# Miniprotein binders against d3e3m2, part 1

Every score and structure here is a prediction.

Target 1, 234 residues: d3e3m2
Amino acid sequence: MVELRVNAGNVKNPNVHKIGIIALGSHLENHGPALPIDTDAKIASHIAFQASLESGAKFLGVIYPAHELKEINHGIHVSLEDLTDEIVKVLKSAKKFLRISSVIIVNGHGGNLPIVTTLYDIEERTGLLITLNSKIIESEGPHGGSGELSMAKALGIIDESQVENQTNLEEYGEVGLYMFGEARRNDPNIEEGALDVEENGVYVDDVYGQELLKLAINSVLLDVEKQLDSHYGY
Structure headers, positions and changes below count from the first letter of each chain, unless a header shows other numbers.
F, E and O stand for the ipSAE by ESMFold2-Fast, ESMFold2 and OpenDDE, each averaged over both directions (binder to target, target to binder). V2 = 0.75 x the mean of E and O + 0.25 x the DockQ between their complexes.
[cut] marks letters that were taken out.

## First folded at step 1 (miniprotein)

Design fdA
Amino acid sequence: SKITVYVIIRGVSPEEAEKLAKEIAEELKKEYGLEVRVEVRDGKLTVWVVIKGVDPEEAKELAEKIAKELEEKLGAEVRVEVKE
ESMFold2 (binder alone), alone request of step 1: mean pLDDT 62; pTM 0.497

Design fdA3
Amino acid sequence: SKITVYVIIRTDDPEEAEKLAKEIAEELKKEYGLEVRVEVRDGKLTVWVVIKSDDPEEAKELAEKIAKELEEKLGAEVRVEVKE
ESMFold2 (binder alone), alone request of step 1: mean pLDDT 64; pTM 0.520

Design fdB
Fold by ESMFold2-Fast, scan of step 3:
Structure fdB (fold): chain B 234 residues (1-234), chain A 84 residues (1-84)
Amino acid sequence: as target 1 above (234 residues)
Amino acid sequence: SKITVEVEIRGVSPEEAEKLAKEIAEALKKEYGLEVEVEVKDGKLTVRVEIKGVDPEEARELAWKIAKLLREKLGAKVTVYVRE
């Protein structure tokens, strides 16, 4: 049996080594001209990795294939069933070789939110306690908007020369999900984001980006503490 | 295909549960044309939707939309089960 080193930070409870943290994020999705197509994967990976370093939980890597609603067609996506199967496969391997008992899934992609409907299946098939953390999705605002641009600035993955073109919504209609009328009609948060981008444009703020990332990292650290308290007793 | 979608919310007071149950039933009927069974017991709200004649992927998409709506109204963690 292989035994892997813990990618440790400060360790307060030895049971933290039984917790895995894995990132989900699309890697093939348009985010306007100022952001790379793998923006979600890079942000989610950063959050998951930093939380693992600070807590002592085991970083499990990134699952790149992502799900999305059919109307939202600015990227390459898989079915919810295929995504669920990929997560189960990765987590079964992690359980076998890393001696973990629970996992925190850090979701960086809004289109992956339907996985909340398959969490029970993942738990049954893996025997792991699963927590889904979508804090960054709740906090970042519209697709390709100021929040993602600001986090990209903080991570060094933004093309600032293209920021002035980011709100050319006729050419880059995925920004704010502006061109997706059905999604905008069905989700008030999407509509609000599309209108915000159209009316106010976008900005880049390194400090804001750092604060969003830290908010998400701290949320994952709280999930680690909750799993330690509820699953491992201490 | 016949699929049952069950959404569970914990930590709801009896008064809040009854009010939310009515709001959910009306919202799902208006938005999706669905009739739902809502059960309130021991501080737990359960919403059940039987979806007949749709494929599993469509049922799971709908389950997610229901979960999102409930989470938005209560701010609570929502557990969703899809049974085939």
Scores: ipSAE 0.000, ipTM 0.142, lowest interface PAE 20.7, mean pLDDT 80
ESMFold2 (binder alone), alone request of step 1: mean pLDDT 68; pTM 0.564

Design fdC
Fold by ESMFold2-Fast, scan of step 3:
Structure fdC (fold): chain B 234 residues (1-234), chain A 84 residues (1-84)
Amino acid sequence: as target 1 above (234 residues)
Amino acid sequence: SKITVEVEIRGVSPEEARKLAWEIAEALRKEYGLKVTVYVRDGKLTVEVEIKGVDPEEAEELAEKIAKLLEEKLGAEVEVEVEE
């Protein structure tokens, strides 16, 4: 079976090589002028890749197709059913060629959170144990805000010359999801983030970015440990 | 706050226990929009629920409901922990 050389990290248990880690991002979503349109995918990919290197689990790459709130008018969206089908297809192939028996899905995009409702369907259709890790979404704060800017700085993907323009919410209303009234009314976390960006602006802090990434990576490493203990009898 | 419910899974396969827990997790997600994780470790099934914006009393009530469902389905003693 295929062995990914980049996954030769620290192996605590031989069964860790039966664990796959895959990243979900958004499909070309606007993040304000200081961040690339594939910000979520790049952050999630980094988290998944680093956790794979540190644990010895197999990095499975990134899935770009993404689900989204209907009101969001940028990026490319698919239905929850189509996203679920895409994940199943990728994971069936990974199972066949890499001999994995469990997967951790690292989600870097808030619009993908509804996939929590289809996890059992993915398990049944693939025969894999599936864990969804959305730690970065819980931790990073508002869309295009200080958390994402700081992680982008740490990853070398930020355009710092545009940071001064990031909170021009009249032009870049996607920052903090500020322009999306329905999303803000339906989710208190989105409303809080939009108000935070409006009231306090944004900042870039490389150390904070590194801390957020490390927090998310460590969360994925804990999921690897949990799968080893629960599925493989560590 | 975070609710953790653990149950010993003697006499039930880990796969069967996981399926039952995921059914409960899905019901909780649909009802409350909660983040729920399920895993089996060291012969125990664990259901973890992340709750935001609820009173400690509401969290305790939800923990009791989850514990009762697991006790009914698995016939085993359940340990519950609520962390703020």
Scores: ipSAE 0.000, ipTM 0.149, lowest interface PAE 18.3, mean pLDDT 79
ESMFold2 (binder alone), alone request of step 1: mean pLDDT 67; pTM 0.559

Design fdC2
Amino acid sequence: SKITVEVEIRGVSPEEARKLAWEIAEALRKEYGLKVTVYVRTYDGKEKLTVEVEIKGVDPEEAEELAEKIAKLLEEKLGAEVEVEVEE
ESMFold2 (binder alone), alone request of step 1: mean pLDDT 65; pTM 0.545

Design fdH
Fold by ESMFold2-Fast, scan of step 3:
Structure fdH (fold): chain B 234 residues (1-234), chain A 84 residues (1-84)
Amino acid sequence: as target 1 above (234 residues)
Amino acid sequence: SKITVEVEIEGVSPEEAERLAKLIAWALKREYGLEVEVEVKDGKLTVTVEIKGVDPEEAERLAEFIAYLLERKLGAEVEVEVEE
């Protein structure tokens, strides 16, 4: 195996190579007819990959199993404990073979937000410092809405011929999580998103999609800088 | 800025609610370098965060994130207050 001399010559901050960036999916969720079922995984993967390329951190790939509320059944999901175990297994392997010391997790799936409560367990079991970045979830708006459609346009994964059917909520009730009445009653943010899609419909804007992706990528790059400053003494 | 999040903890044991809040507080300290206080008293859970050097929009987003996590786990409505 070739050993890379990351500290030789005039390279960028050599400690960036001790940082891994990994994406969390999901890859099996309906997103309406204009978006692929692996929309979350593709968006999160793009963000993580681009941030890795720009910073020099190590892209660790995608974890596809995802957690979700039991009221939401537009996809295939696992328990929070099972997701945590999967993350630990992947990160232990990455640490062993890539000699990383810290990881930024780019979360592309809203149902994964509760992983913040298991970050300590992941750190304890792996010996890695973990940062969870959910910027895209905070910024993108409702499930299958204009934000995701616009990002999909920017990434070349949208079926634009189906956009006019995206708000046929009787048939594609997962859009805006519209059909999930119990989830909407339990979470005001879900209710707001469902009402937004119902009242205002959706649109596709390539420039908006590019700006959302750029916002998320820059947020991850800031996390890389924070880890370099706080944890590696630079 | 100061963020205060309060929630009624009916249907969840005070110990379980406090454990979740402490994990969130720990995660916020690691993620954002924030000092977080957690208190369970008289059937209420209070999470207080003091923030220096962050703009009001970021403080508001953090408050919403904390509220979201607590609402999801506790199944209860959360009150949020952000000072400046």
Scores: ipSAE 0.013, ipTM 0.189, lowest interface PAE 8.6, mean pLDDT 79
ESMFold2 (binder alone), alone request of step 1: mean pLDDT 67; pTM 0.540

Design fdS
Amino acid sequence: SKITVYVIIRGVSPEEAEKLAKEIAKLGLEVRVEVRDGKLTVWVVIKGVDPEEAKELAEKIAELGAEVRVEVKEGDSEEKERLEELRKEL
ESMFold2 (binder alone), alone request of step 1: mean pLDDT 57; pTM 0.407

Design h3c
Amino acid sequence: SPEEIKELEKEIKELEKEVKELEKEGDPEELREVARKLWELIRKVFEALRKGDPELIKEALRKLYEIAEKLLELAEKLEKE
ESMFold2 (binder alone), alone request of step 1: mean pLDDT 76; pTM 0.702

Design h3c2
Amino acid sequence: SPEEIKELEKEIKELEKEVKELEKEGVDPEELREVARKLWELIRKVFEALRKGDPELIKEALRKLYEIAEKLLELAEKLEKE
ESMFold2 (binder alone), alone request of step 1: mean pLDDT 78; pTM 0.734

Design h3c3
Amino acid sequence: SPEEIKELEKEIKELEKEVKELEKEGDPELREVARKLWELIRKVFEALRKGDPELIKEALRKLYEIAEKLLELAEKLEKE
ESMFold2 (binder alone), alone request of step 1: mean pLDDT 68; pTM 0.495

Design h3e
Amino acid sequence: SPEELERIAELLEWLLKYVERAIEKGDPELIKEALEKLKEIAEKLEELAEKGDPEELREVAREIFELLREAIELARELEKS
ESMFold2 (binder alone), alone request of step 1: mean pLDDT 62; pTM 0.436

Design h4a
Amino acid sequence: DPEEVRELARKLFELLREAIEALKRGDPELIREALRLLYEIARELWELAKKGDPEELKEALEAVKELAEELKEAIEKGDPEKIKEALEKLKEVAEELKKLAEES
ESMFold2 (binder alone), alone request of step 1: mean pLDDT 64; pTM 0.541

Design h4a2
Amino acid sequence: DPEEVRELARKLFELLREAIEALKRGDPELIREALRLLYEIARELWELAKKGVDPEELKEALEAVKELAEELKEAIEKGDPEKIKEALEKLKEVAEELKKLAEES
ESMFold2 (binder alone), alone request of step 1: mean pLDDT 67; pTM 0.585

Design h4c
Amino acid sequence: DPEEVKELAEKLKELLEEAKEALKKGDPELIKRALELLKWIAEYLERLAKEGDPEELKRALEFVKLLAELLKRAIEKGDPEKIKEALEKLKEVAEELKELAEES
ESMFold2 (binder alone), alone request of step 1: mean pLDDT 61; pTM 0.451

Design mA
Fold by ESMFold2-Fast, scan of step 3:
Structure mA (fold): chain B 234 residues (1-234), chain A 83 residues (1-83)
Amino acid sequence: as target 1 above (234 residues)
Amino acid sequence: SPEELAKKILEEAKKLAEEGKEVTIYVEIDGKRVWIRVEDGTVIIRVEVDGKEVEVRVEGDSPEEAAKEALEKLLEELKKELE
């Protein structure tokens, strides 16, 4: 069978070619007027692709359908079971055609965090060792806030003419998850983000955006090294 | 300690086994990542310790007996890694 070689000219050691990196994002979620509806997918794809280029691991593409918390309704989502099944399907195909034995999943969407409860199921069904990397979710701050706006500027996907309107929370209540009172009551991190956007507004900073992207890319590169050390003995 | 960690993991595994369901869960216990699967008298426990994976698998006539045997094996493996 034909083997797809991603970054074949940038191999750090022989076993890195057995590692795949795949992005998860949502592609159909409101992010306020300054950000595209597929912001999460574009950011996660960039992180996964750059980490693949730098390490020599195989970029596996993007899984676009995403899960979401039941209290949040600002996009199109699938069940956790359906997301898990889609990941298994894609990874089985990748294993068959690319001969990988482990995968790093770069998660660009907070609503996908529950997949941590299905990681072992994915490993059993695929025969792959799986690492979930949610560094960007931990680091970027509120939904549609300064972190995502700044990364979007760095990636050339922001509409800067709309930044002034981004904090019109009566119209764009998904920014900071401001309008989702139940989610804000149940998760103090969501509440903190909503209050931050309401009280301080948002800003765009290309340098900050580049720093966030680099932080996430470096986190994925550390996961590659950990898999090489633990799984392959390098 | 390895004894306290193993005890906490076993308590979660026993809880799942007593429900009689085929389930896989992820929990974080004392800062360690733990996966527990219970399936028809089989208990599988996987723990990440200092970047290394430790796995024990036990089959028994009942989920409760499998969980008890898993404790003994898990404690032995954790002592090797932590002590």
Scores: ipSAE 0.000, ipTM 0.164, lowest interface PAE 16.1, mean pLDDT 79
ESMFold2 (binder alone), alone request of step 1: mean pLDDT 66; pTM 0.570

Design mB
Fold by ESMFold2-Fast, scan of step 3:
Structure mB (fold): chain B 234 residues (1-234), chain A 83 residues (1-83)
Amino acid sequence: as target 1 above (234 residues)
Amino acid sequence: SPEELAKKILEEAKKLAEEGKEVTIEVEIDGKRVTIRVEDGTVEIRVEVDGKTVYVRVEGDSPEEAAKEALWKLLRELKKELE
């Protein structure tokens, strides 16, 4: 069998090679005209990949299909059960061929947060220790807002010619989740984000984008250290 | 831990929903005052944290679906208040 050379970065602790890092992003969904339809997957993949390079953990790729809350339907989504099954299939393969014993899941899509309820099922079915990291979701602000635009600038995936059109909320109502009245009524953070986009518009700041990415990468690196200390040694 | 607190709160909410009760209870979990109201597919949870109130309300087609959504929303709000 072929052994994949997925861990070619710096190695600080031999047990780091037993840790996998995988990204969860949104399936195809609108992010306004300045951002690609797979924005969440690209951001989460970058975070997971950079943390893998820095730590020496094994980058496992990205799982593209995503779950979504019933109040928000701005793309293609799968059931929580189907997402869980997809994660299990990928992780079983990674365990068999890459000889990992733990995984950090980097979640780039808010609709995937319910996966926290199936983590024990994933652990039981795979035999892997699982950590979920949603730092970027906690930090980035509104859907299609300044945070995602700024990260997209830092990653070279933004269409800056469309930024002035990003807050045409009549046409691009997914920005700030503006068109999702039920979600806005039920979640004060969604309402705050929608109002912020409506009142203040959006901006692009490469430095801010780099800071958000670094914050998330450092959070994943902390999870790697926590797994090394608690799972692989005392 | 915000995660541990959220799970304990949801276990109480699930128990009430499974018993088919339309009721409000006030209970102390991990030293925090918690109010849980369950009524026909709606779950409301209030938690007093550091002098502030964390409030979550969810509606679902079933108590199980409502509880899953409540876990995510509770975890998000508790992390915000508990740092």
Scores: ipSAE 0.000, ipTM 0.206, lowest interface PAE 15.6, mean pLDDT 80
ESMFold2 (binder alone), alone request of step 1: mean pLDDT 70; pTM 0.614

## First folded at step 2 (miniprotein)

Design ac3
Amino acid sequence: SEKYLIYVRGKDRPGLLAEITKVLAEHGVNIEDIRQTVDPETGKARIWLIVEVPDEETLEKLLEELKKVEGVLEVRVEKL
ESMFold2 (binder alone), alone request of step 2: mean pLDDT 87; pTM 0.853

Design fdF
Amino acid sequence: SKITVEVEIRGVSPEEAEKLAKEIAEALKKEYGLEVEVEVDPETGKLTVRFEIKGVDPEEARELAWKIAKLLREKLGAKVTVYVRE
ESMFold2 (binder alone), alone request of step 2: mean pLDDT 69; pTM 0.593

Design hm1
Fold by ESMFold2-Fast, scan of step 3:
Structure hm1 (fold): chain B 234 residues (1-234), chain A 82 residues (1-82)
Amino acid sequence: as target 1 above (234 residues)
Amino acid sequence: SEKTIELEVTGMTSEEDARKIEEALRSLPGVKEVRVDLEKGRVWVTYDPSQISVEEIIRRIEELGYKARVVSDEEAKKLLEE
């Protein structure tokens, strides 16, 4: 289930846990021609929505404004402070109107990883207990690579006719972050991903995509269970 | 070249928890020193930012079944900028 529909799932239920789940994506990022420009948002939204359905937590929607490192300049991005402010704004409203006490943030965009440094600030400003879940980022591999293509296949958002053009790195240098030489020099993980795409190309595997999504959903469900336990120091 | 972060660790309630977290973090390439205060729920990690990120340090703690947050956003901002 990919579509955010009002009559599907835990979005509207009044008698769920005081736990919210919100997705962080990105806006207008080039993922190569086989993937939509909102790939990160669609994947994160699916994970957060399915975890909400299975756990009884409240689905809080998607935040599209996204941060990015200066060495990786693609899509529409905001500063870390602006992203933090947008999260705080949304979560304060959710707390007021939905009576939640804690939130799990499902991050689908690698450029948002620095938000881990502002989680304490978000907690203080909102009065909510916050967990950041970036399991999908840890598991999916390179930007626009086989992992994202495979998840897109599983979600029905891939353009398979364009897969053969996905590794035309002269035209789509964002795939594998291939064109970002400074980022590749500064981060061995980025370099490894870029080389993998260049040397081995990409593939699409529906089963692999389903397993990646299941891995991420289960990780979020574990975070829900952890939030139901007492938090030491909070 | 070394940086130190202060983490609030949730779920660390016993000497065994503290030991597991300390050992796991010390095993990471790029981590130079780890200090734990069980009573305050705090962990300080001294690391080489060219070898390991704050995100990887937090991820390691979370893989053990705990939760970690950076307590000082100003110090963390310095690490990310430089």
Scores: ipSAE 0.000, ipTM 0.188, lowest interface PAE 18.3, mean pLDDT 80
ESMFold2 (binder alone), alone request of step 2: mean pLDDT 78; pTM 0.716

Design mC
Amino acid sequence: SPEELAKKILEEAKKLAEEGKEVTIEVEIDGKRVTFRVEDGTVELRVEVDGKTVYVRVEGDSPEEAIKEALWKLLRELKKELE
ESMFold2 (binder alone), alone request of step 2: mean pLDDT 64; pTM 0.503

Design mD
Amino acid sequence: SPEELAKKILEEAKKLAEEGKEVTIEVEIDGKRVTIRVDPETGKVEIRFEVDGKTVYVRVEGDSPEEAAKEALWKLLRELKKELE
ESMFold2 (binder alone), alone request of step 2: mean pLDDT 67; pTM 0.557

Design mt1
Amino acid sequence: SDEELLERAKELVRRAIELDREGRYEEALRLYLEAIELLLRALRSEPDPERRELLRRKIEEYLKRAEELREILESKKSES
ESMFold2 (binder alone), alone request of step 2: mean pLDDT 82; pTM 0.787

Design mt2
Fold by ESMFold2-Fast, scan of step 3:
Structure mt2 (fold): chain B 234 residues (1-234), chain A 80 residues (1-80)
Amino acid sequence: as target 1 above (234 residues)
Amino acid sequence: SDEELLERAKELVRRAIELDREGRYEEALRLYFEAIWLLYRALRSEPDPERRELLRRKIREYLKRARELREILESEESES
């Protein structure tokens, strides 16, 4: 029951109700056979939703259209400009109807990281203070690797019967971004992830997945506290 | 911060090994996982290639043991 957030955020600082939390994720992106095509959206949504429940901030939902590198052609993507416009439209609506004055964007999709270059434009066009939180992207490890599999186990969205096939990299080259040579050459973290899944395979553990989700949720809660301190007079 | 992450991971691993030797596998597994993602975080901010390789080797070692413990625990619960 998520409806009964009785007194959520009111006991310490009622201005928490002026804070919105929104998830960004891809809903159409290959993650190997053990993970659903909307893995990023489901993980980001969970993080944003749980942080909203714990803090009393307003959950604003999920923006599904996502940006991505041109080489990566295993999902449906939009331009950075179109993603920025979609965010602005959603946030203007949220501001009007929910009386928010700031937003934390929980980014669950690595391809969305370039949005950091348009944050100022979003602030100007909406009149909202924007914080981008990419903690889960920093912490989860390689695409379709043990971290994402373990979070998927914790969330009940994994197909465990397919885990043994997850590292058939010739067939599922998106795992670890293994088949994306240009991305691997341009980003040492991508190269490291590809080598990790190639050499070590993957595993699944719900405790590890729960700890990764908890780390990301706590990071968002810290952003809520920072916004309360800096912008509302704590 | 990076050195703090490494020292914390080291202490968690030390305790995990102790629990592992005592046959307290569920507790050991939890501490191995905590150490592993701290090491991953340290790895992402480590600029030195030699230190990065050392961190990757440690992560591989602890992941292998964590996987073994998980298989033991799962086999104990999985019956027909």
Scores: ipSAE 0.000, ipTM 0.147, lowest interface PAE 15.2, mean pLDDT 81
ESMFold2 (binder alone), alone request of step 2: mean pLDDT 82; pTM 0.775

Design q1
Fold by ESMFold2-Fast, scan of step 3:
Structure q1 (fold): chain B 234 residues (1-234), chain A 106 residues (1-106)
Amino acid sequence: as target 1 above (234 residues)
Amino acid sequence: SDEQIKQLAEAIDKLADAVQKLAEQGVDPEELREVARALWELIRLVFEALRKGDPELIKEALRALYEIAEALLELAEKGVDPEELQKVAEEIKKLADEVEKLAKES
């Protein structure tokens, strides 16, 4: 029989095949008219997939249901507990059928950041070493802003004909989370992003998009190396 | 025990709320990252104590988490002084060392 292989990539250390990389995104989340409703999922998936190809780790796919701030009403949402349960179910299956022993979670959705508080629960319930990587969230800037537009250009998922409409914030108040007054009052980073989009608008730069993706991919590759050294090192 | 795990989850949620409120105070992002890193290390050590199953160690670790959560919430509500933030980070590191020492002894 032909043995099933998933994202075999470059193999320098045989233990890399025991590492899984999974993406967390979102779905039906409004990113303004120039970006698809699954922007976070597509970006996180690309990062996880490319890191898997380059390292030889196993790409485990994407989780679309997302945790979110209570004020934000777009997207399909689950509670933090339900998101944790879904991750555990997927990872238990991956452990059983793909024989992985550790996982890097590539988070592309800001609303998922609270999962940092449930990482140990995921480890205990799965028996896997878990690393959370949120590099892209730290680097991309405001929701629907220049960073996401530029990455979307690099990935071929942007609607460039709509970029001129992206900062019509009266119609697309989700951009920069501009319309979400409670979130803006409670988080200075959200307020900064909303003001940046309002005052400076947005731009699209393919080279900048490629740079952001490369930064995130390299961060995940560093996590793979850290897991090889710390979890599998002898 | 199930009750101690629930108490731990509640303490962690309280710590997350405190860190969020500190972020909302416009504190230097680097200082906030230092506090978050120290809290994560403390949480990891508490879970190590739980894995070892020593009831006295678990009780002491839970007490330390609750006390730090209370201190951070009080600091967030009064407004953040950078000197007080540094002192809290040092206290968290000291408690992490105490929990690690107790875990080695059990």
Scores: ipSAE 0.000, ipTM 0.152, lowest interface PAE 16.6, mean pLDDT 77
ESMFold2 (binder alone), alone request of step 2: mean pLDDT 68; pTM 0.614

Design q2
Amino acid sequence: SDEQIKQLAEAIDKLADAVQKLAEQGVDPEELREVARALWELIRLVFEALRKGDPELIKEALRALYEIAEALLELAEKGDPELIQKVAEEIKKLADEVEKLAKES
ESMFold2 (binder alone), alone request of step 2: mean pLDDT 65; pTM 0.550

Design t1
Amino acid sequence: SDEQIKQLAEEIDKLADEVQKLAEQGVDPEELREVARKLWELIRKVFEALRKGDPELIKEALRKLYEIAEKLLELAEKLEKE
ESMFold2 (binder alone), alone request of step 2: mean pLDDT 78; pTM 0.725

Design t2
Amino acid sequence: SDEQIKQLAEEIDKLLDEVQKLIEQGVDPEELREVARKLWELIRKVFEALRKGDPELIKEALRKLYEIAEKLLELAEKLEKE
ESMFold2 (binder alone), alone request of step 2: mean pLDDT 68; pTM 0.527

Design t3
Amino acid sequence: SDEQIKQLAEEIDKLADEVQKLAEQGVDPEELRQVARKLWELIRKVFSALRKGNPELIKQALRKLYEIAEKLLQLAEKLEKE
ESMFold2 (binder alone), alone request of step 2: mean pLDDT 80; pTM 0.747

Design t4
Amino acid sequence: SDEQIKQLAEEFDKLADEVQKLAEQGVDPEELREIARKLWELIRKIFEALRKGDPELIKEALRKLYEIAEKLLELAEKLEKE
ESMFold2 (binder alone), alone request of step 2: mean pLDDT 65; pTM 0.455

Design t5
Amino acid sequence: SDEQIKQLAEEIDKLADEVQKLAEQGLSPEELREVARKLWELIRKVFEALRKGNEELIKEALRKLYEIAEKLLELAEKLEKE
ESMFold2 (binder alone), alone request of step 2: mean pLDDT 77; pTM 0.709

Design t6
Amino acid sequence: SDEQIKQLAEEIDKLADEVQKLAEQGVDPEELREVARKLKWLIRFVEEALRKGDPELIKRALRLLKYIAEKLEELAEKLEKE
ESMFold2 (binder alone), alone request of step 2: mean pLDDT 68; pTM 0.513

Design t7
Fold by ESMFold2-Fast, scan of step 3:
Parts: structure tokens; sequence; C-alpha cells
Structure t7 (fold): chain B 234 residues (1-234), chain A 82 residues (1-82)
């Protein structure tokens, strides 16, 4: 947990302190040799933390265990039900001890997207208003591709000595989800990403990484304003 | 947009009807796979619309998707027992 400024830019909306922001990532999830095994968690945590700091909302931490498609066999995986239960346990505690009334979930892991189907269950069990923000997933491009490498550069978590090896898809078939034929057949966005990595390789661009992070942070800040206006309106 | 979410709610209702028919008529693995594909496509479209829509319409769409997912999971479990 981090301490936030009392009135981080929003004295007119004191209810911002009733808003929590929690990050969902993954752990032991391979992202090619240039990226850490907790890439999604680090990116989502940065987005959630910065939005909390800028808005005055409460940063609630990071959930590492993640849901994933059965074909994908890397990472620490839990069922959608178990992930939902873990989120509920954390949020019930946050409600009790921090007196929050609503939460923004910042999802950094594509395999967690099905949580959209359990949002109602989370609301019912916690009594909290929930918003899911998957902006980074919509914006970053393929798994282990240029977007994630560029954000990792901006965050100081990239191993640049390994970037040349990142598109050795015979060793690192998780990059672009290249080796996962079922996922590629079932999701056109995954197929597009795999083909992009195969045809064009990857690059690292610090400025692009900064812009992706800024886009996601601003999206979360808009969600904070929406909750203040729609659910805490005067 | 609100209009986009209303359109998605109509598509969700059609899928719910399709799942209900599968429950009544029996489970075919190919039909189950096709319906799961349609559910995933709708989930993706709702995600794209989530931040631009009316919160009450979004909550309604999420509740309906949750109900469909539960029924589909129950069908998958029934098929696995066979």
Amino acid sequence: as target 1 above (234 residues)
Amino acid sequence: SDEQIKQLLEEIDKLADEVQKLIEQGVDPEELREVARKLWELIRKVFEALRKGDPELIKEALRKLYEIAEKLLELAEKLEKE
C-alpha cells in the first residue's frame, strides 16, 4: 500500500478517496527473453499507481495469479472462478479498512479479459461499484512485441541485450502468441499480432512506450472522473 | 456509445436464446464451439464499448453476459461427463 496526497488535484470531489484502483497482471508468464516474467503486472501496476497518485484514488495493489486459455501453458494460472474469488477477498478487505465505495480494475493481462463476465458477481458480493479498464490491452499490440518492449524501455525493465533474440520464434514461440494455433484461429487480433511479429519483427522506442503508458493512465483518470460524476455526483 | 451498447444488448439477447435452445435440444460439441466463439466475439465488442456507454446499460450487458457464460460453462461440464 502507498500513502497518497490528501487532495491530489481534486478538492471539489472529496469522494475520490472512496475510489480504489487495483491492478491485474500475471507472473511467470514468458514474454520473450528481453522482457521480465512479470511484465503485465509491472505495466498494470505502474498505470494503476500513477493514476492513483494523480487523482487521489487509493492504490490497492496488484493481483499476480491470472486466468489464461488452456492452450497457453506458461505462467501461474487460476480458474476464472478462483481469480474472481481472489479479487472479491481483496476488495472486501479494502472496503472494510479503507472505506472505499467503488473500484477501477486495471487489467494488464490479455488472458484476464473473461473477467468481464464476472464483474456483476464481484459487485454483488462486495457491494462496490466496479469499472474494468483494459485500455492497455487494446493499445499495446502483440504479446512481447514492440509495444511491450517500448513500455519496458520507458519503465527501465527491458533487457536490451536480448532484443535481437526476441523474434527467434523457434525458441520463443510465446512472442506474438506465435506457437498457439488455437488462440490464433479463435481471435483475429491474436492472428494479426502473430503475423506482424513474424513479418516485421520488433523494435524498441522509448517515446512510443511513454505515449502508450500515458494513454492508459489518462484512460484510468477518465474512469475516475466518470465514477465521480455518475456515482458520486452532486 | 449508448446506441452501440443497445445494439450489443440485442445481439446478447439473441445469443442467450441460442444457448437456451441448445440446453433444451441437447449438446453437440460443434454447436457448443460455435456458440462459445460468438460469446467471445460479443465479450470483445462489449469491452470496446465499455468506457463510452451509459453505466446502467453497461451493467445490464455485463449481467446478461455473465448469465450466458454460466449456462455455457454448465453445458461444457455436461459434455465433459459424457
Scores: ipSAE 0.000, ipTM 0.193, lowest interface PAE 16.1, mean pLDDT 81
ESMFold2 (binder alone), alone request of step 2: mean pLDDT 80; pTM 0.756

